# VHH binders against Dynein axonemal assembly factor 10 (dnaaf10): the designs that were tried, part 5

Target 1, 357 residues: Dynein axonemal assembly factor 10 (dnaaf10), of Dictyostelium discoideum (Social amoeba) (q54e33)
Amino acid sequence: MSALGESNNKQNGKEILHNYVTKKLTSQPYSCQWIPTSCSVVTVGKKTSGGISKGDIKIHQLEFDDTSGDPKLNLVYENEFTNPFRCLSFFKQANQLQQQDNRKFITGDFNGQISEWDSDICDIPIWGVKGAHQGSISAIDAYADNLVVCGGKDGTIKVYDTRIKPNSANDNNGNNSSPISTFEQTNKSNCWSICTNDNNIIAGFENGDLNIYNLKTNSIQSTTKLNGGICSIDSNDRSNILNQFLITTNKSFISIASFNNNNNNNIEFKDYDINKEPNQTIWSGIYSPWNKKDNENIFTIAQGDGSVSMYRDDCKLIDKVLVSDLPILSLDYSKDRKGLLCCISLKKQLSILISPC

## First folded at step 17 (VHH)

Design k1 (from p1 with D61Y)
Fold by OpenDDE, look of step 19:
Structure k1 (fold): chain B 357 residues (1-357), chain A 123 residues (1-123)
Amino acid sequence: as target 1 above (357 residues)
Amino acid sequence: EVQLVESGGGLVQAGGSLRLFCAASGFTFSSYAMAWLRQAPGKRREWVALIYEEGSTDYAYSVKDRFTISRDNAKNTVSLQMNSLKPEDTAIYFCATREYEVYPDSRYVFDYWGQGTQVTVSS
């Protein structure tokens, strides 16, 4: 296990990563993502009023003050729903070439319900599944235009096709769609993280299991145990190798997994420890879509100490910013605005971070 | 309505012991994890100890082997036995519970807490 290098690559003393704007929220968000082709961020989470907890969806638009030029986050949409939300995912375009402005996203809630939303009209879900999981949905990935993968507390992974409507006959509540695939983790450990591509589901569990499922054969391809519960999994979409993943754990552990298709699907792991505080949860890790150099992969992590840190692919620290005094739970890079990142904290804050790199 | 009422705080000398109590009402106590949090002046609120609904326990590194959390489901109470107290333990201590388990680290996420009880450890 190699230690992540603390070398602050602050070129000429300039902050590479800084807090651009922070907004205090009236509810607790648990997930945030940029709306594609926009300067807006969706947050989903929990709103508590009078002892009752409800789900909360907000859309925040990044704007600049005409007079001062200072950035502002304006609340442009807010609505409440029955169940608190835990996770969200925008649909990913299968072909980079098909610039279809897909602004639909899916949510998982603490009651095991999946919902699909149009970001332009979030008043009513356009599709959903009640009881997709027993208990909370911890991870959700919309990896294609119509396919949703979710993992939950019940230790299962389910794949749904949003085009499949619930059979009216068996669905007393109109929202019961059958999954096209179901995977059960052997130990029934909570699925904390999911990353999906056209061939595989990579799932991370509380007990440290990393399972790779083959979507074609509907079978488990491999199981690896990592040091700690697997908090996040993100694919490097820039890599020609299409098979590099950033994995973070709740024990200050980062693993970069590389799949070598040429060698019988052998997975190579590069493991790194963040030395400073043992057992610190890395809640989220994501690759930057914007790199200074074509051959350089940059990723950013959200940590339990309220910091956001940017690293090179050799695990050298580029920069770190303290965003909150409470944990940062979710990160997302804007694909439209270079260098912009959104994050949320348990302090009921939405922050936009900027990296000039 | 969820109610958490802390008691047992006070002034104690370094090396001394103190036992905190929390009375809980307004929810099915046995079905939820209970925790103690603390906040020192000028510092952020920090997690101290957690006891799950099944009785397993977890502790912050700073208090491990010194503090013991326990619960009595029949009485809807949670307690914190604090031994070998240090001046650094001076804080307002809060009893807390959660309605929702937020993974991957539920130790940081609580939905309800009391008014707190002051613990002061003198040097």
Scores: ipSAE 0.620, ipTM 0.821, lowest interface PAE 0.9, mean pLDDT 89
Fold by ESMFold2, last read:
Structure k1 (fold): chain B 357 residues (1-357), chain A 123 residues (1-123)
Amino acid sequence: as target 1 above (357 residues)
Amino acid sequence: EVQLVESGGGLVQAGGSLRLFCAASGFTFSSYAMAWLRQAPGKRREWVALIYEEGSTDYAYSVKDRFTISRDNAKNTVSLQMNSLKPEDTAIYFCATREYEVYPDSRYVFDYWGQGTQVTVSS
């Protein structure tokens, strides 16, 4: 935490972005998200012991010490599984702040399997597909109560509906459900990022390709090439993900894409340099669900130098905090407590941050 | 059991050269990417060089064109040739490898580490 930054921002009458509480984990997390309608965070990742790597799911609850009132992260659940996990997604909703009873999430692992979990009972997955991809799954996003989109090393994008029961004949071949759509590419570039709703998929690739798919026509709608691998994608509006979306890259810049009504089906991309280092990986970026005023979209990015930076609108810096001396991989806004974020680092840390807005 | 053992460190004058070696055992060496990292006193551990199983390489900006990473699959060794050494290269140098690639950036993703070898560059 920057004590000097706190002093400067209090002069402006607003709280600064800072690290509220950090906990060192016994495993390496690769993704984190808040459980809907709670003060709890799920982390998924890898635990290596005696040369054997296993998957790990942990749930921490943000609590306060009864005596001192200090914040703490209380481990309330953990379990180990055969395959290490790479990514996770809760089911996103059109209104991110609406109270939500669906507390299920989807994991993607390093061996091409997707699994669905009930966050109240995480001992056995309630749905899954072995061999959904050939190789690791790095990108997963879920929408409403049933839509799952995943992508990975084999360069494919696959769409699943979790309401479709596993086919018993496919269990013997390691595949319990067929995808409702599959999109392939001739170049087979590794898929690193996905943002979806029920109308569109935005997918980002290692080679800088950004593809938009139309789920109603089951076809590609547009392609664009950015000058950097596309690390993450998030939209300011889950009911209309093409309205405005944030793209982070591995070349020290982000891109903000906006729909241009003057030129039918044209999307304008505007790039912003984040730092002087030419090849910094910006692992994740996410819009805040809380500050939906006219002309103000607030987003936060997780950086390869261990920093978390918060911006408004056309990439105007609000504040920045150094959280770790190793990369920050994943971050998420609480939809239940304004101003709270969670994030994880390659130094086996889970942190809760407080943001000024 | 995976083991990585570094050697070749020592004291050298600025402008000089050293060659570090890492002997690997307990895994199928030719199937894994190998890396060198370093840690100076009071500083965080930083990535230096990476060599993939097929032989392609990548380097930190601060050492590019001065350091060369190479591998010998017959001997299960990775080496780091360090030329034009500067006092800021003074550090403990570590050999490392990883089991899984973590996209988009695996440069700091390592599961197994050696004990390190000291390199000291005097002015």
Scores: ipSAE 0.632, ipTM 0.840, lowest interface PAE 0.9, mean pLDDT 87
Fold by OpenDDE, fold request of step 25:
Structure k1 (fold): chain B 357 residues (1-357), chain A 123 residues (1-123)
Amino acid sequence: as target 1 above (357 residues)
Amino acid sequence: EVQLVESGGGLVQAGGSLRLFCAASGFTFSSYAMAWLRQAPGKRREWVALIYEEGSTDYAYSVKDRFTISRDNAKNTVSLQMNSLKPEDTAIYFCATREYEVYPDSRYVFDYWGQGTQVTVSS
C-alpha cells in the first residue's frame, strides 16, 4: 500500500477547496445530490418529532447575493414522509442535452421501499415499490431512463423498471412492481455501494466482496474480495464503468480499480492509504465531471473525521478541508457549475464546497 | 414511548471505578444495539461504547481496555463498567439506542437517549 504523499501543492497559498457556505438543517440528511440543470440540492433523510422518526425531503437553492457576494442556501421545499430515507439518485440520461428535461429522482429508505419523485412536485411519489428489500436500502442508482438498481441489507441487488406498474388486481396500494432482475450475494452481506451502466453492475458489500454483474446475461461476471467494507463505488466514465472506478472502504484506504477483459477477467487494484489510523471510514468517493480533457481525473472523498479531500489520479492530494466535526456522508459534483460540490454531515449540515479545479 | 434511564454516576477519584446502569423500556430491547455516549462541558457528544444485538462490543479508542459495556436482555438493562478513570472522563453519560442503522459506520448515529448521569473524576 503506497502512502498518499501529502503534497500540499497549495499553488501560491490559495485554498483550492473551500467551504463556500454551510447551512444547519432542522433534520438529519443522509444523502444529497444536485438537481440537474439547476443550482438546487435535494437532501433526503430523517426528521424526528415527538419521538417519531419520519422521512424528510428538502430542496435547497444556492443563491448568490449580488451585493455582498456571499452565497446563501434557501430552503425552497420541505416535506415529511412515513419512512426515513437513506439514499437518492437522479436519473441519468445518456445524452447530456436531454437531461434538461429529466429532473426525476429515486429514493431508498430504511424500510426497504423505493420511490420515484419529480423534483418539481415532490408531494407524492410517481412510482414506488414497497418491500423491495428486507431491511434498509443502502445503495441506489438510477442508471438509465426508467431503470433503477438498488442494494440492501438483505444482500440482494434488484433491478426495476419504473414503467412496469403493479397489476391493479392484487396490490391495493398500487405501488408494488416486480423486479426485472435479482442478484443475491452468496454471503448475504449488506450491499453498501453500487455503480451501474447499461452493461454492468459493480457492487460493494460490507464483508469486502466486490461483485461485477452482467445485466445482459443476468449473471455474475467477477467476484473479488478487498480488505475492507466497500463504502462507495464511482466510475469516471459511465459508458465504460469497468475501465476505471474508485473504491472507498471503511479501513482507511481507497482503491483505484480497473477491469481488464483481456486478462482473464482480472481486476487490478491500486490501493492507497488515506489515514494512518486503520479503521477510518471513507463514506463517499466521486470523480469530478470536469477536466476530462487532460487525461487527468480528479476525485473527491468524504471522510469520517469530517474532512473532504480532493486527489489527482495518481493519488496526490490536491487539497483538504475540514467541513464538520462529524462524518461527511455524501458528496455530489454539480454538472452545471464547474467547481461546485455539495456534501452533508451527521451534524445536520448541508455544505457547498467550491474548487477552481 | 422509548425510555432510557441512566444511573450510577457520581464523584470518583482518578484511578477509581464506577459502574453505570441503564434501564430501557418502550421497545423490544433484545432487537436493538445499545450504546453509552458522553458529553463533556464545551465538547460535543461522543460515543463511548457500543454493544450490538448479538452481544459483540466496540469501544472508542480513548476508553478501550478501561471500559466494558454489557447488557442483560432479560432485565432490559445495559451497563458500563468504568475502570482507571481519568479527569478527562468527566462528562454526562447517556444511555442510547438506535432505531436505524446508518451504514457503513453506524457507531455515530443514535436515535434515543436518556437524561444522562453525571460522572466527575477528580484529580
Scores: ipSAE 0.624, ipTM 0.828, lowest interface PAE 0.9, mean pLDDT 90

Design k1 (from p1 with D61Y)
Fold by OpenDDE, look of step 20:
Structure k1 (fold): chain B 357 residues (1-357), chain A 123 residues (1-123)
Amino acid sequence: as target 1 above (357 residues)
Amino acid sequence: EVQLVESGGGLVQAGGSLRLFCAASGFTFSSYAMAWLRQAPGKRREWVALIYEEGSTDYAYSVKDRFTISRDNAKNTVSLQMNSLKPEDTAIYFCATREYEVYPDSRYVFDYWGQGTQVTVSS
């Protein structure tokens, strides 16, 4: 296993990645994403008051002036719900033409419920499934306009079509929709991470299992095991997620993996260890949506020590910033504003980071 | 309402031992993991030890082999035996539990904790 981040390429002492603005929140967020075609971030999580835990959705708008240097995060929406939220995903539009009009997102909560929301009106979900999972939903991906994949503590992965309305005849509460597909992990390990496109689901589990499912045949395509729980999975290309994908683990290493169709469904792994702290959880890892020169991919990881680090594809450290003294849980790059990413910490903080990469 | 009440803190010399206790109420004790946290002056609150509902235990590296966490489900109590104490162990110690497990590392997330008990280790 090679060392991760041996070369700090701080070009001429200039910080490439820095904390642009941090705001303390009144609740604990567990996931954050940019609202498409906006300068706003949605956070979902838990609010505890008087011994009662509720779900919390907030929208913060970034107000920034390139000239004034005083960025602000303004709370523009806040609401409370019955179940604490764990994960969030905006629907991905098949056509690159971001129809300004579809800013819907899906949530998974700690009670196994999935809910669909309009980011313009988040007061009531527009769609949902109660009891999608037994226990918490740990991973969720809205990989198409109306298709959602979720994974949970019960070791199952389910695919839902949000166009399918609950059958009122079978659901006393009107919220029972059947999944179009269900995949069960053999060891019933908690699904911590998923990455999905029209063809495949890449799923990572607590016990180190990495399963690749085929959505066309509704079957398992490949199974392998890593020496660590798989905390996050992200691909550099949504059209072909198997070509190269980033895996982060709870054992202080990341893996850049590639599926080789020519070699009998073999996955090649390049593992890189974080040298400083044994058994550090890398909570999230995502590729930058912007290609660098020479087809170089940049990825960013959120770490348990409260830092966010950017790496080149060869796992050379670009820059690192300490954002919090508690773990950073979630990362998301803005697709609309180059160089911006958001992150949340267990210190109840939302941060906007800025990078030229 | 969940209540956690810590006791057993005090002043001890380096190399000494101390046992902390926590009395829990307001929830089904046997169904939840219990933990000890500590916060030193000017430092962040840190996880020290965890005992799961089934009885398995986990420890922070800094206290491993010196501290022992245990629980009594019949009495709704959790204890922390602290041996070979060091000045660096000086902190307010909190008994904690969690309602929700936050993966991938639930050791950082707790939902309830007590007022804490002061532990001071003199050199």
Scores: ipSAE 0.638, ipTM 0.828, lowest interface PAE 0.9, mean pLDDT 90
Fold by OpenDDE, last read:
Structure k1 (fold): chain B 357 residues (1-357), chain A 123 residues (1-123)
Amino acid sequence: as target 1 above (357 residues)
Amino acid sequence: EVQLVESGGGLVQAGGSLRLFCAASGFTFSSYAMAWLRQAPGKRREWVALIYEEGSTDYAYSVKDRFTISRDNAKNTVSLQMNSLKPEDTAIYFCATREYEVYPDSRYVFDYWGQGTQVTVSS
């Protein structure tokens, strides 16, 4: 494990990553994402009142004051639901041209239910599955236009097609749909993270297992044991040649995995220790959709100490910002506004970060 | 309604010991993890000790080997034995539980806690 040298390369003393605006929320978010083709962020989580916990969905719009130029997060939507939400994923749109029309997202909740929402109208889910998992859904990935991959506490990964309607005859609530695929982890460890591409599901588990499943054959392709629970997995979609994945763990290290399809599915891992203190949880890691240079990949991580850090693909620190005194749980890059990130903390905060990278 | 009632706090000299107690009601006690949290003046609330449903325990680094958390499921109580107390341990101590486990690190998320009991350690 190579120690990531703290090259405080604050290039010429200029802060590269800044907290642009932070808003205190009335509920505890557990996940956040930008609404595609918008300047709005969806947060999902838990609202507790009078000893009752409910699910909470909020949409905040980033606005700029014309007079002061100061950014502001305006709450434009809020609603409560029965079950607290844990995770969120927007559907990936294949064609840029159709992006304006599909702002749908999927949620997983603590009761094992998945729900599909239209971000324009979030009052009622448009699709859902009750009891998709026994216990909480920890990870969810909306893939392509109609596929949902989710993982949960029960150690299973399930794939659903949202086009398949629940059998109303067997479920009074109309939310009983069968998965098209189910994968079981051998040790039934909690699935904390999922990343899906056209061919594979990459799943990370609490016990450190990284499993790759083949979507076509519905089989496990490989299992790798990492030194820590796998908190997040994100793919670098910019690489046409090599599939690279950013993996974060609860033991203070990041792994960059390279998959070479040409060489017998060999996976190479480069592990980097990020923290001097052992066993720090890195809650989330994501690649920047923006390249400063054509050959440079940048990723950002959210840490348990309340900081957000940006790295180069060689794991050199670009910049670090303390955004909260409590853990940052979720990060997302805006694909529409260059340099903007959103993140949420256990301090009931939504923050927008800005970077030239 | 979930109720957590802390007791056992007080003034103690450095190096001394205290035992905190918490009485829980309003939920199936044996099915949930219990924790002790503390909040010092001007500081954030932090978890101190955690005991899971099955009885395994976890401790904050600052209190490891000094504090011991235990539970009695028959009595719906959780206790914190605090030994070798330091002035830095001065805080309001809260008994806490969680309704939901927020992974990957559930030690940071609690849903219910009591009014707390004051622990003051004098130099």
Scores: ipSAE 0.644, ipTM 0.832, lowest interface PAE 0.8, mean pLDDT 89
Fold by ESMFold2, fold request of step 25:
Structure k1 (fold): chain B 357 residues (1-357), chain A 123 residues (1-123)
Amino acid sequence: as target 1 above (357 residues)
Amino acid sequence: EVQLVESGGGLVQAGGSLRLFCAASGFTFSSYAMAWLRQAPGKRREWVALIYEEGSTDYAYSVKDRFTISRDNAKNTVSLQMNSLKPEDTAIYFCATREYEVYPDSRYVFDYWGQGTQVTVSS
């Protein structure tokens, strides 16, 4: 277990999945992730004051009271920007637990703009594209030091390399870089989810389409359709995202999928019902980075009923906690403190959870 | 300055019907999804019905086939026809809208609310 403060939520001397600390925010967050090599969390979202909505970036640091040792979330940075933010991604690495100095992240907003930020200095974006999409960006994923893949309401998937400088000589903020690849959908279904590395993109859509793209050939590799809109995608192995990946849906089920050459190059899907009510949105699902050496694939999902649930490989429930009476939208594992997760709710809450594994 | 004003609430006997109205102003009504939610004392706020700008609808399981949401873009109103009312439908009913859709699920994403109208269903 990590070096956390004392908790009264132990069972037989072991931690259970529980809500460690919650803070009510002054804005509605829509995405959260831990800053690499830190005990700090970025939230991005929307603040509405006087009928005017703005984008919001907050950074909270997990600290402990000097006297009681109780946890607290200390707001160490906040700022407002013109466009409300929908999603964020730090740059994922092949080795998720390797200490890294790159603390940059990408935001996608409700007006089709992507922006890159230095989490140490978030006042001005260091790179960005206005009009990357027509309409909202709901899906963004970044890999290594430079690769950004985004998707949204216009049904397109766009790929950017942040090392490519914009073509405009008069652009001080790196706006209007051209994508290195664009993939279009004839049906223009809204793209809700993306998982990428340097070889493949897995994209999920509102209509249940699941597309796998090959970045080396710049082409679609496979297409299939699930019986629910695809809310999130995460892989158990960022160096090879087709090894096994978790798909969450808006129809109360998840799917665990793999691409197996021995099975005639078919994607094999195993569906698991999470709730008997047929229309629960499972907003997010993510594999734990900590159990790779144990040959276990542990994952955690954020649910529309306000619950967070942790499972092992065969979708066997490890533990479940009710965090809010409104949906949990986003969650993330700490890569620096085993057993810590952050999550955010539609009730303007940032929560830190302690997990048993 | 978005304003939503509910009306049509009242006391009704079980098995009866009631129609709620919401008058909207301060925004381009035809471009916004509209919703009804409800809250009984001591209970969580519950999503009831949603109508999208293009007219498609969605309903909570507890009210499906009994309630009908509709909109009139010429009058900037949304309404909720409630049939076969039960005592458990007793609540304050709120009209709501949102500035942005939050995919994959905006059923509880609302920026603007009316003050609500009381519906009481007696045995």
Scores: ipSAE 0.647, ipTM 0.846, lowest interface PAE 0.9, mean pLDDT 87

